VH-VL binders against q9ybr6. Designs and how they scored, part 7

Target 1, 148 residues: q9ybr6
Amino acid sequence: MSGSVLDEEAEKLMDYDYLLEKLYKKVPPKSGTSEYRIPEPQIIRIGSQTVIRNFREIAQALKRDPKLVARYLQKELATAASYEEESGQLILNVKVSRKVVNQFLQLFMKTYVRCPTCGSIDTKLLRQERAYMLKCEACGAEQPVKPI
Below, E stands for the ipSAE of ESMFold2; O stands for the ipSAE of OpenDDE; V2 stands for 0.75 times the mean of E and O plus 0.25 times the DockQ between their complexes.

## First folded at step 1 (VH-VL)

Design r03 (framework fv_remtolumab_arm2)
Fold by ESMFold2-Fast, scan of step 1:
Structure r03 (fold): chain C 148 residues (1-148), chain A 121 residues (1-121), chain B 107 residues (1-107)
Amino acid sequence: as target 1 above (148 residues)
Amino acid sequence: EVQLVQSGAEVKKPGSSVKVSCKASGGTFSSYAIGWVRQAPGQGLEWMGGIIPILGTADYAQKFQGRVTITADESTTTAYMELSGLTSDDTAVYYCARGDYDFWSGYEDYWGQGTTVTVSS
Amino acid sequence: EIVLTQSPDFQSVTPKEKVTITCRASQSIGSSLHWYQQKPDQPPKLLIKYASQSFSGVPSRFSGSGSGTDFTLTINGLEAEDAGTYYCHQSSSLPYTFGPGTKVDIK
């Protein structure tokens, strides 16, 4: 009955153009530059995989667990991801540009790191069952955020 | 069948600005990066910056920061590079080039014919 | 900024000889190294992408190898049409940079 409609929606979710549109809508062109600088992703492509060589450094700059940042990228890019603890690199099973990766990392910072009340990045992400609470160490504000 | 066609040669005075266009045809414009590379007479290749039109994001080499602006118009499938504060050191051939979808870890696969910019009194 | 160094600066080679061009990066760039050929009064043309992958339509005599900081472009049996300047290019991090070029002339 609705198989064709569901198939079309599923295909849209896997389409690069669709993913770029979602990214564009989440981060309007005018909001482009963040005040806080994370390290530029160092990316190499191996076949259909994208490897972020300096991923541990990026996660450290975000002050979050590399596994959490990896899980976020896995969900946003709708792909499998593997964090290599020994090397500190992230392997994504998708071809994606450094610019797209950087924009999702900026979205991660905005959603899960930066305090929406005071703008501080000195925050903690507290897990409460199936929810996350973002607690600011600078101003004391607490905000619920979507689970990753 | 991807082609990049650039605007014609320009002669400019020191202190002025130049705006070079790069019209893309064949294939997808919006999701590919457009880079700009220049070459002074008898010299090598120098990357200036690039843009991904659909993302609205541009990046510049530090040497050109504050003097270069790279833009794209998706409706006309045209990218632009504007360089201000021209000096004789800016006399060069300016190329646009298309990067693969994965430009930031990719390569420049198609190049425009080049635009000669001469800065003289 | 990542600095790329090429050697040699210039080679004059007899047709059918083997040509080897080296590119060294100031820091590790993985496999994000690409090779271009430029002939006089023409734009550059991509030969090899990601250190070792031949671009479509490029003759099989061209090959690339290396990873990290040391990369090599090899031409096995130089032809007359191969005269030109060869550039390496890194796309690992901004700003993207090119090597200074290696000019190859035919004797």
Scores: ipSAE 0.000, ipTM 0.477, lowest interface PAE 15.9, mean pLDDT 81

Design r04 (framework fv_remtolumab_arm2)
Fold by ESMFold2-Fast, scan of step 1:
Structure r04 (fold): chain C 148 residues (1-148), chain A 119 residues (1-119), chain B 107 residues (1-107)
Amino acid sequence: as target 1 above (148 residues)
Amino acid sequence: EVQLVQSGAEVKKPGSSVKVSCKASGGTFSSYAIGWVRQAPGQGLEWMGGIIPIFGTADYAQKFQGRVTITADESTTTAYMELSGLTSDDTAVYYCAREGDSTYYFDYWGQGTTVTVSS
Amino acid sequence: EIVLTQSPDFQSVTPKEKVTITCRASQDIGSSLHWYQQKPDQPPKLLIKYASQSFSGVPSRFSGSGSGTDFTLTINGLEAEDAGTYYCHQYDSLPWTFGPGTKVDIK
């Protein structure tokens, strides 16, 4: 019994360490002062799950498909995610804090929404050949970004 | 210019399946999602599902889940919608439409394919 | 599923008059609403995206407004070629849904 309990706790600790490492590696210190405001995630923790109640509102503010944002979070958190279309909620099968969720959403915005040339959020994400292309509707700049 | 060209009209028996094609030309096929919207005679528009290339997976309206399959063939720049278990309630014009860059809006539409289900 | 309601169901107007079509969402959808025009035996055409942004090539007499749950499409100075059915469409959440349509006829 002790082996199973210790293994589960080790898995949880490794998940948190991995998550923190990914977050720190992708979001350097001093880059977190976003001038654009996305809605603060409304988090409910149920057992081992994290529910983002206002996920639809967040995706709208990011001007991206809720399922695209959900897939991004699923990959970054290395967990399963389910988007509830009726309620607009996202269920993540991992324990994660509002702070961590918000930091990944800010990183999503910097990578897949905000134009690096002019700072506009009026952009489109296009699949072009073997890459995603971020096209700015304000200034016309195009930038390749990593596939989700 | 972007153009979506659909396959011709179909007359099907109840219980059969129909597969409608949508060939894209102009622009980049893989850079945009393709959705399918139907319209029964004298009725409004009903979204059935779509395939988002950047996801690589299809999304379906719950009403059609289990009966509809949406696929894409990048070598022929063609999207397909297959609907099984046809009944007279499936008699409609079926449209394919491009869903912007991030599934934002339907900017270009096919001409429509009339599917009639009768015995 | 988000339900969209349109009013009026039908409107018959004289050329050059102002037409206002409303679309109401069953829940807050921000500005994730688009407007389409459909003429008989033709596919729909996009008119307005994101509640208030005109699609390219659309005449300036068409305008959209609203946010949250209440939206309007306005045709300021109806022309004969504007006869058709107008649909609102929400992109807030899957499944995508359309309003039931508003038919606009010329007197």
Scores: ipSAE 0.006, ipTM 0.484, lowest interface PAE 15.3, mean pLDDT 80

Design r05 (framework fv_remtolumab_arm2; at its last look DockQ between E and O 0.04; V2 from the best seeds 0.00; counts 0 for: pae E 14.2 > 2, placed apart)
Fold by OpenDDE, look of step 2:
Structure r05 (fold): chain C 148 residues (1-148), chain A 121 residues (1-121), chain B 107 residues (1-107)
Amino acid sequence: as target 1 above (148 residues)
Amino acid sequence: EVQLVQSGAEVKKPGSSVKVSCKASGGTFSNYAIGWVRQAPGQGLEWMGGIIPIFGTADYAQKFQGRVTITADESTTTAYMELSGLTSDDTAVYYCARDEGYSYGYDFDYWGQGTTVTVSS
Amino acid sequence: EIVLTQSPDFQSVTPKEKVTITCRASQSIGSSLHWYQQKPDQPPKLLIKYASQSFSGVPSRFSGSGSGTDFTLTINGLEAEDAGTYYCHQSSSLPLTFGPGTKVDIK
C-alpha cells in the first residue's frame, strides 16, 4: 500500500514537472533589469509531507505575505499547506521535490511580483473583487492578475 | 510564430447560441491570457472576456455576464467562446486575441482572423 | 469602468506628414495603454504596448508616449499603407476597454 502511494506521488510530481516545463517561457530580462533571485528553497521530507524551512525568507524576497505565497502553493500543488509563524516554515501535505517547489516560486514571482512592463520587482498587489491588481512602483504600470 | 485560427462564419436565429473556437499554435498556451473581442459592423472594439487556461476560470464583462461562457482546452490549445440568447445586436465579427508578454497580461499581441456571426430572423 | 476617449475622430493626411492621435483615460492607468491599427476586413494589429514600447515588426515611424491619463500615438511621416483606424486600449483594470477609434485617411 505504501508503494502505490509513493508511485502516485511520483506520478503527480512528474505531471507537475511536465506541466511547468510546458509553461515555462525563457524570456530574458530587459536590459536594465537586475536579475533578482529568490533564495533556494530548503526542503526536508517527513513522511508524506514536505517542509520548506526557509519559507519566510523566500516570502520576504518575494515581497509578499507568507500566507499569500502559501495559498498559491496550496492551490498549485492541490494540497494542504500550513505556515508556521513561529518557525517561518511551510508544511505541505504532499511529497514534492525542490525543483518543483522552485519552479512554482519562480512562476509566482513572474506572475505576481515582477512588473510585465519594466521588469521591476518593486510592485504591490492590490486585492479587488474579481482580480488582483499588480501595481508597479517603479514605472506606474498596473496589470490585473487572477486572484490567488 | 504564434497563430490563432478561428472557426468559420455563423448564421443564427434569435434566441439561439453560438460557440466560436480559437486554435492557438506556436509558443505556450496555458500561461497566457486569451481574450475575446467583438466588433459590430462599422463600430469599435468591445471586450467580452478572457481566460488564462492554467487557472481555468474566465473573466467577463458585466454586459455579457450570465450569457457568455469562455473556456480553454489545454490538450488541444483551443479556446472557446459561447454566447447564448442571441439577438440582432450580437451581429458582429468576433475575435480571439492572445497576450505574449513577459508575464500574465491583457495586451493582445496576436489576433485571430475573426468569426462573423450574423443573427437574423 | 475606465472610459477611453480619442482625438480626433477622423483625420485626412497627406503622405509624409506627421500624425498625432490622443487618447485620454477617465482615470489614471499608469502605462497600461496599448495602440492598435486596424484595416478594413482585418483584425487589429498591435503597434505600441504599455504606452511607449514598440511591438516587434512595427515601423520606427510609429511611437507612443504618455502616462496616467493622457497618451499620444505619433506617426512620423505617414505612409499610404498607414491608412486605417487606430484604437487605444487599457489593461489597467477590468473590464478591459477600448477607445472609440481614430480613422486616418490618405489625401
Scores: ipSAE 0.006, ipTM 0.582, lowest interface PAE 11.2, mean pLDDT 86
Fold by ESMFold2, look of step 2:
Structure r05 (fold): chain C 148 residues (1-148), chain A 121 residues (1-121), chain B 107 residues (1-107)
Amino acid sequence: as target 1 above (148 residues)
Amino acid sequence: EVQLVQSGAEVKKPGSSVKVSCKASGGTFSNYAIGWVRQAPGQGLEWMGGIIPIFGTADYAQKFQGRVTITADESTTTAYMELSGLTSDDTAVYYCARDEGYSYGYDFDYWGQGTTVTVSS
Amino acid sequence: EIVLTQSPDFQSVTPKEKVTITCRASQSIGSSLHWYQQKPDQPPKLLIKYASQSFSGVPSRFSGSGSGTDFTLTINGLEAEDAGTYYCHQSSSLPLTFGPGTKVDIK
């Protein structure tokens, strides 16, 4: 019974996401920089933990695997982090504000995503021996970054 | 130089499963994705899925969802691909390949020698 | 899923002639397009990565160009060892996909 109610709510959420996708397909990109914005973290706190409910969507906006971004936050906050693949949520073993999370996500964007030459976030990370290389797929620029 | 060495050829009956190994040497195993690509006789290349060993979870092409399991063992630097419910359509050479990037979606710069799997009655 | 098509399916070419192979994607993939050469009974070998960057050790007669949806592999001065099948591959989104291949023979 309880599972049935939750299943109906999940179906409703899936339909909502479908409708949003259809709407975004009809709305063209404005000035070509709309994709560079990070979604606002949707945070709930449970005891001494912080849950970021929309973490998968945030990682998608950063164009990076959620587990990579989670590892970054785990390092920067000196805490354990668990990414829940099925829900797309991140659990941090620390009480942290939305502002602090945004600060670290902006630092991640600057360091591991954004091309310093052309400003595009259409980039990939390459592993080269003891370093990582940020490669811009828009302009072809490459530069080393510190490993996560 | 990076090298990928795969397990030997196998002959399987329909309905059974096969598990192919891919041992990597040279370079850092855990930081690179390992992809699995198959090629039926006289046909082109088909990506089946892949794994980034450090994260321990795999992604699969929709065609293979539920039939393929991809795993990695960092201590032996070995990736595995297991395909179940075999039919004659699964007769192919199975390759492992290293994805150059930290995540999926880069080029495949090094390939294993291939493992021939033949499914016959 | 992103569908790649290649043209032509087959070319028979006199040595020293120019070979041109095209690859077209069903949607924009930026420069995330790679080219491989495969000889009979061998695994594919990476030739060109990111549309136009030669992989280490690849002869200068191989070059690539294009972006978005239209890409070209060029062999300037075909040699006998270049016979084989050439595949394009997109790495822009999952599932990763390959073109159907272009077989190149030597006359």
Scores: ipSAE 0.005, ipTM 0.508, lowest interface PAE 14.2, mean pLDDT 81
Fold by ESMFold2-Fast, scan of step 1:
Structure r05 (fold): chain C 148 residues (1-148), chain A 121 residues (1-121), chain B 107 residues (1-107)
Amino acid sequence: as target 1 above (148 residues)
Amino acid sequence: EVQLVQSGAEVKKPGSSVKVSCKASGGTFSNYAIGWVRQAPGQGLEWMGGIIPIFGTADYAQKFQGRVTITADESTTTAYMELSGLTSDDTAVYYCARDEGYSYGYDFDYWGQGTTVTVSS
Amino acid sequence: EIVLTQSPDFQSVTPKEKVTITCRASQSIGSSLHWYQQKPDQPPKLLIKYASQSFSGVPSRFSGSGSGTDFTLTINGLEAEDAGTYYCHQSSSLPLTFGPGTKVDIK
């Protein structure tokens, strides 16, 4: 027998989350800045390391410092990361797929780049005492975001 | 009360190097980027590169690649631009300028007074 | 590199006239276009950022508009103190580039 009322409720919640995510994916993205895409990561595997060859290009498309983006990935992946300024590549001391790297870069863009009010990527990230402040140059909105 | 103060005028020989300083006051030095822009006599503005002091990460215009080095010293709130292999084509006023935040979006909101560099034999 | 072109190159106008300066980019730059004013022997001063956002302390007679490749700076009711050279600047991609400038003089 498969379990309890609690197990059934958990299965229903997981189904609901999956269906909600699936439904959201069927809704077309908003026109304009909401459709902005970053370059595809160019990944090379070296032993237990993942190298993102075009990392500088990705950071520039995000309009954020490469070391800031690197620090974000380091924390989210719970691994050491090294940005090589001469080559513009990022070395991650973990085996990770292009799909996972893309997911975290999209999350970074959503959290630290894209204005939640108007969808514009023309934003600045400012250091405040205990947080970062995301300031939109298109609509003027300002909001705190968690530090990295 | 943001203010950028640059070092004084320089006269240099061809083949030498020059290092221009830009001291920032007001605001948090680590909370903005510094760009370097030059202007030859009677000409327009030309971007050379920039740095985000908190990370020490510098970007350069390809035209100056290998000849320009941009650095920052957070303890003295000073940014530097060093240009090597000088020729008469490098005679210009050199400006430092600030962009608020940790982005490459350099909308230069405050500028230094400029440093005149003359290269002559 | 993204090339910016400005028109006109030079304009001599009477006080209180409307001045329009255009900036065209060689490829789309979204709204990442900024306008500066430079007076003789002075550094440039930011007027408009991100195509249409006025910088603090800038007189209301200055306004900007446009997106993509075509942008305009308008001075509605030119004052004598507005004589100078106006530059557009793009921050969409590296290297950062400036337009060649438009000189505005008072008759």
Scores: ipSAE 0.046, ipTM 0.668, lowest interface PAE 6.6, mean pLDDT 83
ESMFold2 (binder alone), look of step 2: mean pLDDT 90; pTM 0.926

Design r06 (framework fv_remtolumab_arm2)
Fold by ESMFold2-Fast, scan of step 1:
Structure r06 (fold): chain C 148 residues (1-148), chain A 119 residues (1-119), chain B 107 residues (1-107)
Amino acid sequence: as target 1 above (148 residues)
Amino acid sequence: EVQLVQSGAEVKKPGSSVKVSCKASGGTFSSYTIGWVRQAPGQGLEWMGGIIPIYGTADYAQKFQGRVTITADESTTTAYMELSGLTSDDTAVYYCARSPDYEWYFDLWGQGTTVTVSS
Amino acid sequence: EIVLTQSPDFQSVTPKEKVTITCRASQDIGSSLHWYQQKPDQPPKLLIKYASQSFSGVPSRFSGSGSGTDFTLTINGLEAEDAGTYYCHQSDSLPLTFGPGTKVDIK
């Protein structure tokens, strides 16, 4: 395909409908987060920005560094993101719904938190220079995971 | 108790503008979202837009973009909705409503302001 | 935008009967669905937030349920004062949208 394909793909990632379809392709919709007890994202909209006001609480429930979760969302949404340490809020420079945010957080949990062997969320993500290793504290299984 | 008190009824000619005020009497704006919802005679509820007063940035429904401006003054705890280019289709009761914790469920509503647009 | 539909459009019921009003969303909105009651010449009043959470001061006969795309408001033992129009409202994404309303009248 021509070189314009990359520009078109990047622009499509910023479209709400495109993001929703991309998400459904990767992760079939789930009815809620109650099974894993992740807090529902509290979203406030400021123009074209999406602010997740309870982001620190969500990261804590995921047992991951807020900056890591923020980087994951930034990469998946192909947007600029700012984590505010004082307020615990995440500012995304893109229009996304609470549903889309919630489903990317579920995908994060599936990929970087939940043990694929025993289903436990009591895991650690270890940085090994060029890769991430997901280590389960419950069953002891270790699995390499794709880079964030 | 906190009340949202709106300005009085307006009768306007087509092509003019109207500015409705909404004062939080006995309350504050510090953790609230203020929304504006209208209702044409005998019709349902239609969201026009809203503002988070402490941030000062407003969001609008696309149908009203370019015609509606929502602002807030924290010092007087008053929000405003200005609608320009009025037509007879804008005849409605206009409500302001607040939501706590920067949410969008409206737990307190103003009494409404009737705006009539006629020649 | 997310479209909400309500059923029935109109319902006339005898006092003390059970009333069921449904709201359907055009896409999954999780639990971000709220219910309001509006009486003639009055502003709406919040009854239920986030599908099933009763707002303070609302009579216990009002309850809400549902998730995703299908939601229900139930009035268990209708009283005369409950006559009015009931609206569902989604806050999952902007623009905010309301259902067309269900008018409940007392026989």
Scores: ipSAE 0.007, ipTM 0.524, lowest interface PAE 12.0, mean pLDDT 83

Design r07 (framework fv_remtolumab_arm2)
Fold by ESMFold2-Fast, scan of step 1:
Structure r07 (fold): chain C 148 residues (1-148), chain A 119 residues (1-119), chain B 107 residues (1-107)
Amino acid sequence: as target 1 above (148 residues)
Amino acid sequence: EVQLVQSGAEVKKPGSSVKVSCKASGDTFSSYAIGWVRQAPGQGLEWMGGIIPIFGTADYAQKFQGRVTITADESTTTAYMELSGLTSDDTAVYYCARDYEGSSWYDYWGQGTTVTVSS
Amino acid sequence: EIVLTQSPDFQSVTPKEKVTITCRASQSIGSYLHWYQQKPDQPPKLLIKYASQSFSGVPSRFSGSGSGTDFTLTINGLEAEDAGTYYCHQSSDLPYTFGPGTKVDIK
């Protein structure tokens, strides 16, 4: 079936990101097992800032541009973020726990990295008109994902 | 060799302030954080706060908020911990320690500075 | 704040015996737990980082394990130079906290 009138109307009347955020907060995704683990964040907290010292390695493990991952965290945490290319560190202007950082990194992996068809992390994220497309290099599946 | 060298012992009166220094050698100051931990006689270790010298901002344990100030001087590669409003409960050995790779586990420690608060 | 408790408080052991020290956190801290050894009138020395990773130069008889809330430090074959106080330390959340310590003495 090609969709429902009710689903189309909902998408038309409400901001897509707002709907996803609201749904996520009410019914958070279940934490499952994953055979691929990203490096544990190495966090320093100084003053009002949280610094992820090994951020470059985390982004490399996710196979994504550090600036893209930084922008995602900036939006999810509603804070300013600075990626330092020389040191590979991410500076967040908010105090957040390692647990919270890990939760958002796992959500990033689930949404923008892992293929929902075959589970592979060998994927690429392509920007297309009005959307991002997640293309799996292992199984060939392609699907739209929400904008960052 | 990584080395952290602290200032000498201090004897202070109640109500005064003390400023302990920690001089780092090598690349410690430019790429690592420095934490401060104290130990009262016969007691365990208590975290006070830390600083990343390159950022110049510090974080503190709530218990010391308003009384402790941690600073860093990049020109002399020296970190400082200043504690005000001293009472006998502040009698302790004060340590600086290097936060290896910014993960808040401490690989190298200063020799300690004994601060005695007595009337 | 996260409270760490250690057991036992004190242990007197003959050389070559196995020593196990436990550290429990009041809430989950993942693997952000580190172990230090302190000898009288000396600063602490790092033994184990991230629950199970040995620091460079630490003898192989020292090992760590655990995750979440329950952690152990094991000394397989205690040597005379191992006498001292052992502290666990969590770096999961601010303020960082230490356990109360376990004193290990040679009988």
Scores: ipSAE 0.006, ipTM 0.513, lowest interface PAE 12.3, mean pLDDT 81

Design r08 (framework fv_remtolumab_arm2)
Fold by ESMFold2-Fast, scan of step 1:
Structure r08 (fold): chain C 148 residues (1-148), chain A 122 residues (1-122), chain B 107 residues (1-107)
Amino acid sequence: as target 1 above (148 residues)
Amino acid sequence: EVQLVQSGAEVKKPGSSVKVSCKASGGTFSSYAIGWVRQAPGQGLEWMGGIIPYFDTADYAQKFQGRVTITADESTTTAYMELSGLTSDDTAVYYCARETDYYGSGSYFDYWGQGTTVTVSS
Amino acid sequence: EIVLTQSPDFQSVTPKEKVTITCRASQSIGSSLHWYQQKPDQPPKLLIKYASQSFSGVPSRFSGSGSGTDFTLTINGLEAEDAGTYYCHQSSSLPWTFGPGTKVDIK
């Protein structure tokens, strides 16, 4: 039988096709390879939770605060997340595959790291009121990005 | 290639404690969880708890909370299950088993130890 | 905790017959259900993972189906070596739980 509304939402988030559909609504996905690569997520499952063991390393490669990347994944997966500073791991309260996690991390890089003007990853996120501004250190371009 | 080898049979007095070991080889010890499942004579399977060695994080079934402690030593690739306050109801075969990850859903037990018989009698 | 029930509790069949074992969960578990076979004085062995995926080395006569709360293990053409107890196991929510088992004997 059907569970609660939260149980049904969690079940949908475990569906790879559901998550891909959600991801592809944000950008038109095209075949393309970035020259800069992030580490592959090292995933362990604990019951209904997904643990990313090398999360701090991934955030470092993205050149962003781990807590920011954690908030992004929490919002996109519509789940609670806990970042453990001592171990450097991220705990997501949802069952999700490594492939889906990696695809959201790639989307994060495209949206919040890579300069759309010159392609550089040497960028900073600045807060102005409730908006995020992506500032490129290589070409100097500044542009608003959707708040996380 | 993957093998889990458990310690030998134990005979214990009521009120004592037992510590069973499970040595893993052939796989990446830190990439998988180790679960503990027991089976009383003629009965079914009962999950006691498990540990993820890399995180040193253990989870326990509520029935055993306060009596069971599950630990791991990554340097020797060995997991341990210690059960205290033994009674005759704890007479069972105790298994360790590897919990493996899979994309899109939870964990299953793919490789099992041979089992350790623990007999609690006066 | 999620409770699993199995039906039947015991079945005696002749070789080459079809065996169907059902497992029902007290709440939806998606596809997070796995099937094990246990022979006397041996540890359990994984047969089917995630409701329908055969584990490596498992004979093709074993198959699984179902989702949500209702799951089935089918042995199509029982062999003498298939005598044993079959358990379902859910990994949707901690604590992990097992069904009570279905014992299959050969006539």
Scores: ipSAE 0.000, ipTM 0.494, lowest interface PAE 17.5, mean pLDDT 82

Design r09 (framework fv_remtolumab_arm2)
Fold by ESMFold2-Fast, scan of step 1:
Structure r09 (fold): chain C 148 residues (1-148), chain A 121 residues (1-121), chain B 107 residues (1-107)
Amino acid sequence: as target 1 above (148 residues)
Amino acid sequence: EVQLVQSGAEVKKPGSSVKVSCKASGGTFSDYAIGWVRQAPGQGLEWMGGIIPIFGTADYAQKFQGRVTITADESTTTAYMELSGLTSDDTAVYYCARDRDYDILTGFDYWGQGTTVTVSS
Amino acid sequence: EIVLTQSPDFQSVTPKEKVTITCRASQSIGSSLHWYQQKPDQPPKLLIKYASESFSGVPSRFSGSGSGTDFTLTINGLEAEDAGTYYCHQSYSLPYTFGPGTKVDIK
């Protein structure tokens, strides 16, 4: 075929987003009183880079420093990442799917945000000597978590 | 290694229903969507529907709407497809297949071995 | 629903020959087309996703191309193990649909 790679990638991304929108309209995401959802990543692909345009908003929903979340993704994806403070965007030097990004953000939330004792997301991550300590502001529980 | 293991062959009478199971192993079940595809003898592939376990809801091809029910049990990592009002036209091999993208049904990378359902008088 | 048409419906080829299978959609589906191989008494196996992306472990002789309504699967240098039926599948719109299949036999 004579189509360019960039045109094919853009067309594929639009098809993917269109399919997701139609699927969510037919089958809405699970909702409930115990559910907490982070904003969906708004992704733009630039060559071999993945740009998360609403990254600051995602970090704010997680109640964590954007640079901490960026470091976690950089480590898990084994790639370089650049957080732009002015625009609030995260640039990943790798082609990754929205699914993979969402998977690691959910794992981050489970490991570094949600209290395993009461399920609350109202927590703080504190540095204590040689470890991170997850402190729940709802139930008061404290427990060590793996360093990032 | 990821495997999808389906229940055994079934012989059913017209007007009855059949429930086929698909047990997943070697991965986190909730991370993936499960689709159901059937194939009549000597014919091509026909999509019936699918379920996204993390959302707990299913979607169906219009042809099967009202006759098919697709469910998933995360505790046993098993998906089910139940088809009612069986006729001889429902004689087929029924496959379950896992979608690579856990929140959408786009492509099927791992397939069950198939379950033969024969509808005869 | 989106209808997929495949050509040819049957092809008998000599080993090492180039095989071309086409899939046409009744409306534009962008690049939301996938290719599967099915051997007798086996479930289908994914070969190519989103028109041109090879699935892990698929031999390099398999390639896909196309966009919109016209798509092609190419096997460059057919091997004996490639005998089977090839299906295209669109994921652009629900319900998902498959092409009728192309059977490839070895001479």
Scores: ipSAE 0.000, ipTM 0.474, lowest interface PAE 17.2, mean pLDDT 80

